# VHH binders against Hexosaminidase D (HEXD), part 30

Target 1, 346 residues: Hexosaminidase D (HEXD), of Bos taurus (Bovine) (a6qnr0)
Amino acid sequence: MRLVHLDLKGAPPKVCYLSEIFPLFRALGANGILIEYEDMFPYEGHLRLLRAKHAYSPSEIKEILHLATLNELEVIPLVQTFGHMEFVLKHEALAHLREVARFPNTLNPHKEESLALVTAMIDQVMELHPGARWFHVGCDEVYYLGEGETSRQWLQQEPNSKAKLCLSHMEAVASHMRARYPTTTPLMWDDMLRDIPEDQLSGSRVPQLVEPVLWDYGADLDLHGKALLVEKYRKSGFSWLWAASAFKGATGVNQSLTPIEHHLRNHLQWLQVAGSVPADTLRGIILTGWQRYDHFSVLCELLPVGIPSLAVCLQALLHGDFAENVKARVENFLGISSLEEMSFRR
Short names: E, the ipSAE of ESMFold2; O, the ipSAE of OpenDDE; V2, 0.75 times the mean of E and O plus 0.25 times the DockQ between their complexes.

## First folded at step 12 (VHH; framework vhh_8fcz_2)

Design MV_6A (from M_6A with E108V; at its last look DockQ between E and O 0.89; V2 from the best seeds 0.86)
Fold by ESMFold2, look of step 13:
Structure MV_6A (fold): chain B 346 residues (1-346), chain A 122 residues (1-122)
Amino acid sequence: as target 1 above (346 residues)
Amino acid sequence: QVQLVESGGGLVQPGGSLRLSCAASGFTFDDYAMNWVRQPPGKGLEWVSGISYSGGSTTYADSVEGRFTIIRDNDKKMVYLQMTSLKTEDTAVYYCARMKYAWGDEYVFDYEGQGTQVTVSS
């Protein structure tokens, strides 16, 4: 699979715009989308406080899903369940669920109410996504895990560790999904798993419950290091893995490359990683398009600005290279005479 | 000048064993995953097994798991497919293939050999 990540954080695109670009995604080689809702999902009932004022309505979400179906784009929803929970934990009524009382980023994994909250969020999103084959539960960048009062006391008890704490919450969320939605496979970002020793991964239930998404958005990857990480996850019991690249955002502060050059290199590097692992290892690649990194951060470039980069990256993935004939194909799709015209001005 | 040369095919009875070999040259062998792909008579290609660049990870099609073992020797630049408990359904031309990429069931190999025939019949 080749999925385009649709980051809704801070500025959801109009549905009419999506009706225009979903056919383009399919024509360029995508066959799915990863929708990251954050507070743009129309939560109801006791979860209504999570809902942004400009969130999509249920009817708008149903229309988006219909448009995806019409364009043969499989939809994977993303709901954060561990880190990046500021949109939830900023609310005073839920602040007792923070891992560290002063910081609203990370859910306290020790409280029964924490699991009840995120499973209720998953259940509401799944009501609108009833046939989803995959559901991404986030679990990236779980800052300050282990630093809360309950966590510090728990960590004093043998054989408790930060890794065990992380895996325990991941297992709880993934087990809920598997039990309630047996045909839906949870996805998780892999960054919190990378530091966990193979024997602890193997000894947990997580490898049998989830498919990890290995992400790296750099222009230069440690190719053999990524391949070794793939081997480690496979030996740990994960049956399928995903790659994640970036077509938008994540380019750094002092960049000597244009954004398109940066993102193209990122994708070509992931193709080399893909060549070092056998078939039936990577389920797909997710082309991420970050709009907002954290709930309180400034916006990145909006989706329309990223379309030329997306076209370049998708076509490079589809053809396995980016030679002059592929470049000409992209120029034709976009209606321009040269991609140099689409290079960001120097 | 990438070259992959398969050998070791032949006629074998059901329940028998064979070991296929693939000699690789003309590229940095240790940078690539290698796969076995087969073409049954009158049918399209089907993937059989793969092995990572280092040999640290292997994958198998459901139809052969438990019966076939893929092995590589990076010093000799060789890939092997040890086949046991052979069935008539395993009759095919077997190709050694260099991985370009695979996403799910979309398999793309950029080089393959000429193939070696395996025939399983009573």
Scores: ipSAE 0.810, ipTM 0.928, lowest interface PAE 0.7, mean pLDDT 90
Fold by OpenDDE, look of step 12:
Structure MV_6A (fold): chain B 346 residues (1-346), chain A 122 residues (1-122)
Amino acid sequence: as target 1 above (346 residues)
Amino acid sequence: QVQLVESGGGLVQPGGSLRLSCAASGFTFDDYAMNWVRQPPGKGLEWVSGISYSGGSTTYADSVEGRFTIIRDNDKKMVYLQMTSLKTEDTAVYYCARMKYAWGDEYVFDYEGQGTQVTVSS
């Protein structure tokens, strides 16, 4: 699978624009979309406060999903449930659920209300995404985990650890999903798992509950290191893994242009990783297209600006290389005479 | 030049065992996952098993899980397939294949050998 990540933070595309680009995504080789909603989802009831003023309506969400279906793009929704919780925890009414009072990034994992909040968010999103085979629950960059007062006290007790605390919350969220939506598999960013020992991972229920997404946006991947990480996760009990590359929004917090060469290298290297691990290991790759680094940050390059990069990256993945014939195809898709004229090379 | 040469095939009775070997040359062997694939008579190519570049991770098709074992020796540039409890449906030409990449059920191999015939018959 090749999924295009749509980050709706800060600069959500209009539905009409999506109708235009979805055919292009499909033509370029994508067969799915990862939609990160954040405050753009039309939460209801007690979660209404999470909406941006210009959040999509339920009808708009349905239309987006319909358009995706028409273009044979499977949709995976993404809702942050541990880190990157600013759009939730910035609200005074929910501030008491912060791991650290002064930082809205990290959810307090000790509070029952915290779990109830994120599971309610998941439930509302799932209501508009019936039949979703996967659901991404985020869980990346949980910066302040263990630094809250309750966490500090808890961590003083044996055999408690930060890893255990992290896995406990992940397990709780994933268990909720597995129980309520048995045909939906949770996805989770892997960064918080990378340094957890294999025995501790395998000793938890997380490997049986989720599929981790190994993300790395660099242009110089440690290929063998990455493959070893894949092996570690497999040995820990994870059945399927995902990769995540980047086609935009990964090279500068306020970057206005996309360095296509960087992203091409990133994707080619992920192909090499995929060639070094056994079959039936990596389920697919998510081409991330971040719009901003967090809820409060400025915008990265906009989606239209990133389309040439996306084209290059998708076609490279589709064909397994970026030879001259592939380059020519991309140029034809984009209606341009030369990629070099678009700052393709550094 | 990339070369993969299979050996070890033959005729065996149901329940029997065979060990296939593949000798690799012409490329950096430990940079690539290796695979065994097979083509039964009148059927298309079927993936059988894969092994990571290091040998630390292996995967198997459901049809052979628990019966087949894939092993590699990076020093010798060899990949092996130990087959046990063979069945008539295992009859096929078996190929050693170098992995280009794999996503889900999308397998792409850039090189494969000439194959070795395995026949399971009573």
Scores: ipSAE 0.909, ipTM 0.962, lowest interface PAE 0.4, mean pLDDT 96
ESMFold2, look of step 12: ipSAE 0.794; ipTM 0.923
ESMFold2 (binder alone), look of step 12: mean pLDDT 84; pTM 0.853
ESMFold2 (binder alone), look of step 13: mean pLDDT 84; pTM 0.850
OpenDDE, look of step 13: ipSAE 0.905; ipTM 0.960
ESMFold2, fold request of step 14: ipSAE 0.793, 0.784, 0.760; ipTM 0.925, 0.921, 0.909
ESMFold2 (binder alone), fold request of step 14: mean pLDDT 84, 84, 84; pTM 0.846, 0.848, 0.848
OpenDDE, fold request of step 14: ipSAE 0.896, 0.900, 0.895; ipTM 0.956, 0.957, 0.955
ESMFold2, look of step 14: ipSAE 0.804; ipTM 0.927
ESMFold2 (binder alone), look of step 14: mean pLDDT 82; pTM 0.841
OpenDDE, look of step 14: ipSAE 0.907; ipTM 0.960

Design V_12I (from L_12V with V108I; at its last look DockQ between E and O 0.97; V2 from the best seeds 0.85)
Fold by ESMFold2, look of step 12:
Structure V_12I (fold): chain B 346 residues (1-346), chain A 122 residues (1-122)
Amino acid sequence: as target 1 above (346 residues)
Amino acid sequence: QVQLVESGGGLVQPGGSLRLSCAASGFTFDDYAMNWVRQPPGKGLEWVSGISYSGGSTTYADSVEGRFTIIRDNDKKMVYLQMTSLKTEDTAVYYCARLKYSWGDEYIFDYEGQGTQVTVSS
């Protein structure tokens, strides 16, 4: 799988624009999309407060899914269930579910109501995504985990640890998915798992429940370090893993590379990692296109600005390199005389 | 320049064993995962097994799991496939292949050897 990440945070693209670019994604070599909703999903009932005023309607989501089907793009929805919960926990009615009362980042994993909330969110999204083979439940950057009052008390009891706390919530969410939607496999970002020792991972149920997504958006990767991390996850019991790169966003100002150069190098580095692990290890790669890093940040560049980078990155992945013939294909595809012209940002 | 040379094939009876070898040269062997693929008579290529650059992770097709073992020796630049409990369905030309990358069941190999014939018949 080569999935394009469609980050809806803060500025969902118009459906008519998606009708134009989904054929482009497929033509460039993508065969799926990862849709990250945040508050752009049309939550209803007791969850309506989560819905942004500019959220897609249910009929718009059905049209988006229809467009994906027409273009042979498999859809994976993403709903945050642990960290990055600001769009939920900013609401006073739900603030009691924060891990740390002062910070709306992280869901308190000890409350039965916390699990009920995120499973209700998953269930509403799944209603519009029947038959999804994968569902991404987030679980990245769970800031301040273990620092809430309940967590501090719980951690004083043997054999409790932050790793156990993290794994227990991941297991609870994944177990809901597996029980309610037995043909759907949960995906999780891997950053909260990276430093958990192999024996603790293998001693939990998480490896049998989820497929982790190993993300790194840098222009320089520790290639053998990533391959060793893959080996660790496999030995821990995870059967399939995913890679995640970035075609858009995830760069700072004052870069030494142009954005396209940065993202191309990121993808070529992931190809090197992919060649270091055996076949039937990586399910696919998710090309992330971050629009907003967190709920309170300003917007990154909008999706249309990132299309040249996406074309470069997808074609590099498809052909296994970015030689002159691949560069020429991208230039012709985009209708430009030189990628250098498109990569100029100043 | 890049060479992969398979050996160790032959004629065996069902239930028998064979060990295939692959000698690699002309590239930085330790940077690449290595795989075995096979081509049964009149059929396309099937992936059989893979081993990570370090040897620390292995994968197997469902049809051979539990019967075949992939091994590598980075000092000698060798890959092996130990086959046991052979079946007539295992009859194929077996190729040692260098993985460029794979995503799911999409495998891209950039080099392969000439192959070695394995025939399982009574």
Scores: ipSAE 0.705, ipTM 0.888, lowest interface PAE 1.1, mean pLDDT 90
Fold by OpenDDE, look of step 12:
Structure V_12I (fold): chain B 346 residues (1-346), chain A 122 residues (1-122)
Amino acid sequence: as target 1 above (346 residues)
Amino acid sequence: QVQLVESGGGLVQPGGSLRLSCAASGFTFDDYAMNWVRQPPGKGLEWVSGISYSGGSTTYADSVEGRFTIIRDNDKKMVYLQMTSLKTEDTAVYYCARLKYSWGDEYIFDYEGQGTQVTVSS
């Protein structure tokens, strides 16, 4: 699978624009979309405070999903449930659920109300995404985990550890999903798992509950290191894994232009990683397109600006290289005479 | 020039065992995952098993899981497929294949050998 990530933070695309680009995504070789909603989801009831003023309506969500279906793009919703919780924890009414009072990034994993909150969020999103085969629950960059007062006290007790604390929350979220939505598999970003020993991973239920997404946006991947990480996760009990590359929003917090060459290299290197691990290991690759680094950050390059990069990256993945014939195809898709004229290189 | 040469095929009775070998040359062997694929009579190509570049991770098709074992020797540039408890439905030409990349059920092999015939019959 090749999924295009739509980050709706800060600059959500209009539905009419999505109707225009979805055919292009499909034509370029994508067969899915990862939609990160954040405050753009039309949360209801006690979660209504989470939505932006201009959040999508339920009808708009349905329309987006319909458009995706028409273009043979499978939709995976993404809701942050541990890190990157600013759009949730910035609210005074929910501030008591912060791991650290001064930072809205990280959810307090010790509070029952915390789990209830994120599971309620998941449930509302799933209500509008019936039949979703996957659901991404985030869990990346949980910066302040273990630094809260409750966590500090808890960590002083044997055999408690930060890893155990992390895995316990992940397990709770994933278990909720598996119980309520048995045909939906949770996805998680892998960064919080990378340094956890194999025995601790395998000793938890997380490997049986989730599929990790190995993300790396660099232009110089440690190919063997990445492959070994894949092996570690497999040995830990994860059945399927995902890769995540980047076609935009990964080279500067306020980047205005997309360095296409960087992203092309990133994707070609992920292909090499995919060629070094056994078949039936990596389920797919998510082409991430971040719009901003967090809820409070400025915007990086906009989606329209990133389209040429996306085209290059998708076609490279589709064809397994970026030879001259592939380049020519991209130029034809984009209606341009020369890709070099559009290239931004750092 | 990339070369993959399979051997070890033959006729065996159901329940029997065979060990296939593949000799690789002409490329950096330990940069690539290696795979076995097979083509049963009148059917298309079917993936059988894969092994990572280091040999530290292996995968198997459901149809052969628990019966087949893939191993590799990077020093000798060899990949092997130990087949046990063979069934009539395992009858096929078996190919050693170099993996270019794979996503899910999408397998792209850039090189394959000439194949070796495995026939399981009573």
Scores: ipSAE 0.902, ipTM 0.958, lowest interface PAE 0.4, mean pLDDT 96
ESMFold2 (binder alone), look of step 12: mean pLDDT 83; pTM 0.844

Design V_15H (from L_12V with Y111H; at its last look DockQ between E and O 0.95; V2 from the best seeds 0.85)
Fold by ESMFold2, look of step 12:
Structure V_15H (fold): chain B 346 residues (1-346), chain A 122 residues (1-122)
Amino acid sequence: as target 1 above (346 residues)
Amino acid sequence: QVQLVESGGGLVQPGGSLRLSCAASGFTFDDYAMNWVRQPPGKGLEWVSGISYSGGSTTYADSVEGRFTIIRDNDKKMVYLQMTSLKTEDTAVYYCARLKYSWGDEYVFDHEGQGTQVTVSS
């Protein structure tokens, strides 16, 4: 699979715009969409406080999913369940669920209410995504994990560790998903797993429950290091892995231009990693398009500014290179005379 | 000039064993994953097994898991497929292939050899 990451944080695209670009995504070689909702999902009931004023309505989400189906784009929803929970934990009514009282980024994994909260969020999103084959539960950049009062006390008891704490929460969330939605596989960002020893990964249930998404947005990847990480995850019991690249954002805060050369190199590097691991290892690659890096950041470039970069990156992935014939195809798809002009102008 | 040369095919009875070999030259062999792909009579190509650049990770199609073992020797620039408990449905031309990339069930190989015939019959 080649998935385009649709980051809704801060400014959801109008549905009419999506009706225009979904056909383009498919024509360029995408066959799926990763939708990261944050507070743009129409949470209801006791979760209504999570809902932004201009969030999509349920009807708009159903229309977006219909448009994806018409364009042969499989949809994977993303809901944060561990780190990046500021949109939830900023609210006074939920602040008691913070890992560290001063910081609203990380969910306290020790509280029964914490798991109840994130499983309720997952369940509401799944109500609008029946039949989803994958569901991304986030779990990236879990800042300050282990520094909360309960965590500090828990960590003083043998054999407790921060890795065990992390895996325990991941397992709890993934187990809920597998039990209630047995045909849906949870995805997780891999950064919190990277430094966990193989024997501790394999000793947990996480490898049997989730598929990790290995992300790196740099123009220069440690190719052998990525391949070794893939081997470690496989040895740990993970059956399928995903790659994640970036077609926009992730080059710094407040980007006014998409550095198309940077992103192209990132994708060509991931193709080299993909060629160093055997077939039936990587399920797909997610081309991330960050709109807002976290809940409190200013907006990055909006999706339309990133379309030339996305076209370059998708076509490079589809054809396995970016030679002049592929460059000409991209220029024709976009109706422009030179990608070099687009790369250096706004 | 990338070159892949398969050998070791032949006629075997059901339940038998066979080891296929692939000699590689013309590229930095240990930078690439290597795979076996087969073409049964009258059918399209079917991926069989793969091995990472280092040999540290292997994958197998469901139909051969537990019966076939892929091995590489980076010093000798060789890939092997150890086949056991062979069945008549394993009859195919077997190709050694260099992976360009794969995403799920989309496999793209940029080089393969001429293949070696494996026939499993009574």
Scores: ipSAE 0.734, ipTM 0.899, lowest interface PAE 1.0, mean pLDDT 89
Fold by OpenDDE, look of step 12:
Structure V_15H (fold): chain B 346 residues (1-346), chain A 122 residues (1-122)
Amino acid sequence: as target 1 above (346 residues)
Amino acid sequence: QVQLVESGGGLVQPGGSLRLSCAASGFTFDDYAMNWVRQPPGKGLEWVSGISYSGGSTTYADSVEGRFTIIRDNDKKMVYLQMTSLKTEDTAVYYCARLKYSWGDEYVFDHEGQGTQVTVSS
């Protein structure tokens, strides 16, 4: 699978624009979309406060999903449930659920209300995404985990550890999903798992509950290191893994132009990783297109600006290289005479 | 020039065992995952098993899981497929294949050998 990530933070595209680009995504070789909603989801009831003032309506969400279906793009929703919780924890009414009071990034994993909150968020999103085969629950960059007062006290007790604390919350969220939505598999960013020993991973239920997404946006990947990480996760009990590359929003917090060459290299290297691990290991690759680094951050390059990069990256993945014929195809798709004229290389 | 040469095929009775070998040359062997694929009579190509570049990770098709074992020797540039408890449905031409990349059920091999015939029959 080749999924295009739509980050709706800060600059959500209009539905009409999505109707225009979805055919292009499909034509370029994508067969899915990862939609990160954040405050753009029309949460209801006690979660209504999470909405942006211009959040999508339920009808708009339905329309987006319909458009995706028309273009043979499978939709995976993404809701942050541990890190990157600013759009949730910035609210005074929910501030008591912060791991650290002064930082809205990280959810307090000790509070029952915390789990209830994120599971309620998941449930509302799933209600508008019936039949979703996957659901991404985030769990990346949980910066302040273990630094809260409750966590500090808890960590003083044997055999408690930060890893155990992390896995416990992940397990709770994933278990909720597996119980309520048995045909939906949770996805999770892998960064918080990378340094956890294999025995601790395998000793938890997380490997049986989730599929990790190995993300790396660099233009010089440690190919063997990445492959070994894949092996580690497999040995830990994860059945399927995902890769995540980047086509935009990964090279500068306020960048206005997309360095296409960087992203092309990133994707070609992920292909090499995919060629070094056994078949039937990596389920797919998510082409991430971040719009901003966090809820309070400025915008990265906008989606329209990133389209040429996306085209290059998708076609490279589709064809397994970026030879001259592939380049020509991209140029034709984009209606341009030369990619070099678009500052293709830095 | 990339070369893959399979051997070890033959006729065996159901329940029997065979060990296939593949000799690789002409490329950096330990940069690539290696795979076995097979083509049963009248059917298309079917993936059988894969092994990572280092040999530290292996995968198997459901149909062969628990019966087949893939092993590689990077020093000798060899990949092996130990087949046990063979069934009639395992009858096929078996190919050693170099993996270019794979995503889910999508796999691309950029090189494969000429194959070796495995026939399981009473």
Scores: ipSAE 0.907, ipTM 0.960, lowest interface PAE 0.4, mean pLDDT 96
ESMFold2 (binder alone), look of step 12: mean pLDDT 82; pTM 0.834

Design V_35H (from L_12V with N35H; at its last look DockQ between E and O 0.94; V2 from the best seeds 0.81)
Fold by OpenDDE, look of step 12:
Structure V_35H (fold): chain B 346 residues (1-346), chain A 122 residues (1-122)
Amino acid sequence: as target 1 above (346 residues)
Amino acid sequence: QVQLVESGGGLVQPGGSLRLSCAASGFTFDDYAMHWVRQPPGKGLEWVSGISYSGGSTTYADSVEGRFTIIRDNDKKMVYLQMTSLKTEDTAVYYCARLKYSWGDEYVFDYEGQGTQVTVSS
């Protein structure tokens, strides 16, 4: 699978624009979309405070999903449930659920109300995404985990550890999903798992509950290191793994142009990783397109600006290289005479 | 020039065992996951098993899981397929293949050998 990530933070695209680009995504070789909603989801009831004033309506969400279906793009919703919780924890009414009081990034994993909150969020999103085969629950960059007062006290007790604390929350969220939505598999970003020993991973239920997404946006990947990480996760009990590359929003917090060459290299190297691990290991690749680094940050390059990069990256993945014929195809898709004229180089 | 040469095929009775070998040359062997694929009579190519570049990870088709074992020797640039409890439906030409990349059910092999015939018959 080749999924295009739509980050709706800060600059959500209009539905009409999505109707225009979805055919292009499909034509370029994508067969899915990862939608990161954040405050753009029309949360209801006690969660209404989470949505932006201009959040999509339920009707708009349905329309987006319909458009995706028309273009043979499978939709995977993404809801942050541990890190990157600013759009949730910035609210005074929910501030008591912060791991660290002054930082809205990280959810306190010790509170029952925390789990109830994120599971309620998941449930509302799933209600508008019936039949979703996957659901991404985030869990990346949980910066302040273990630094809260409760966590510090808890960590003083044997055999407690930060890893155990992390895995326990992940397990709780994933278990909820597996119980309520048995046909939906949770996805998680892998960064918080990378340094956890194999025995601790395998000793938890997380490998049986989730599929990790190995993300790396660099233009010079440690290919063997990445392959070893894949092996580690497999040995830990994860059945399927995902890769995540980037086509935009990964090279500068306030960047206005997309360095296409960087992203092309990133994707070509992920292809190499995919050639070094056995088949039936990596389920797919998510082409991430971040709009901003967090809820409070400025915008990265906008989606329209990133389209040429996306085209290059998708076509490279589709064809397994970026030879001259592939380049020509991209130029044709984009209606341009020369891709070099559009490249941003640092 | 990339070369893959299979050997070890033959006729065996159901329940029997065979060990296939593949000799690789002409490329950096330990940069690639290696695979076995097979083509049964009158059918298309079917993936059988794969092994990572280091040999630390292996995968198998459901149809052969528990019966087949893939191993590799990077020093000798060899890939092996130990087949046990062979069934009539395992009858096929078996190919050693170099993986270019894979995502889910999408496999791209850029090189394959000439194959070795495995026939399971009573």
Scores: ipSAE 0.839, ipTM 0.925, lowest interface PAE 0.5, mean pLDDT 96
Fold by ESMFold2, look of step 12:
Structure V_35H (fold): chain B 346 residues (1-346), chain A 122 residues (1-122)
Amino acid sequence: as target 1 above (346 residues)
Amino acid sequence: QVQLVESGGGLVQPGGSLRLSCAASGFTFDDYAMHWVRQPPGKGLEWVSGISYSGGSTTYADSVEGRFTIIRDNDKKMVYLQMTSLKTEDTAVYYCARLKYSWGDEYVFDYEGQGTQVTVSS
């Protein structure tokens, strides 16, 4: 699979715009989308406080899913359940669920109410996504994990560790998914898993429950390091893995490259990683399009500005390279004389 | 200049064993996962097995798991397929292939050899 990540944080595209670009995604080689809602999902009932003013309506989400089906794009919803929970934990009524009282980033994994909360969020999203084969539960960049009062006390007991704390919450969320939606496989970002030793991963239930998404958005990947990480996850018991690249946002401080050049190199590097691991290892690659880093960050470039980069990246993935003939295909498809001109307005 | 040369095929009885070899040249062998694919008579290509660049991870199609073993020797630039408990359904031309990438069941190989015939018949 090649999935385009639609990050809805702060600026959700209009449905009519999606009706225009979903056929484009498919024509460029995508066959799925990862939809990251944050507060743009129409939460209801006791979760209504999570909903932004400009969130999609339920009917708009049903139309988006219909458009995806018409264009042969499989939809994977994403709901954060551990880190990046600011849009939830900023609310006074839910602030007692923070890992560290001062910081709204991370859910306290020790409270039964914490699991009930994210379970209710997942259930509302699944109401509008019946039959989803995958559901991404986030779990990335869980800042300050282990620093809350309950966590510090728990960590004093052998054999407790931050890794076990992290795996325990991941297992709880994934087990809920599997029990209630047995045909749906949870996905998780892999960053909190990367430094957990193989024996501890294999000793947990997480590898039997989830498929990790290995992400790196840099122009220069540690190619053999990524391949070794893939081998480690496989030996730990994960059956399938995913890759994640970036077609917009996340360019870092590399001033020697235009954003498109940066993203293209990122994708070509992931192709090299993909060619170094055997078939039936990587389920797909998610081309991420970050709208903003988190709930409180400034907005990155809007999706329409990122379309030329997406086209370049998808076509590079589809053809396995970006020679002059592939570049010319993209230029002709987009009706432009030079891709360098599009980078000028970055 | 990339070359993949298969050998070791032949006629074998059901239940028998056979070892295929693939000699690689013209590229940085140690940077690529290597694979065996096969083409049964009158059918399209199907993936059989793969091995990571280092040899540290292997994968197998369900139909051969437990019966076939893929091995690589990076010093000699060789890939092997040790086949045991052979069935008539394993009759095919077997190709050594270099993976460009794979996403799920979409397999893209950028080079393959001319193949070696394996015939399993009583």
Scores: ipSAE 0.690, ipTM 0.883, lowest interface PAE 1.1, mean pLDDT 89
ESMFold2 (binder alone), look of step 12: mean pLDDT 89; pTM 0.904

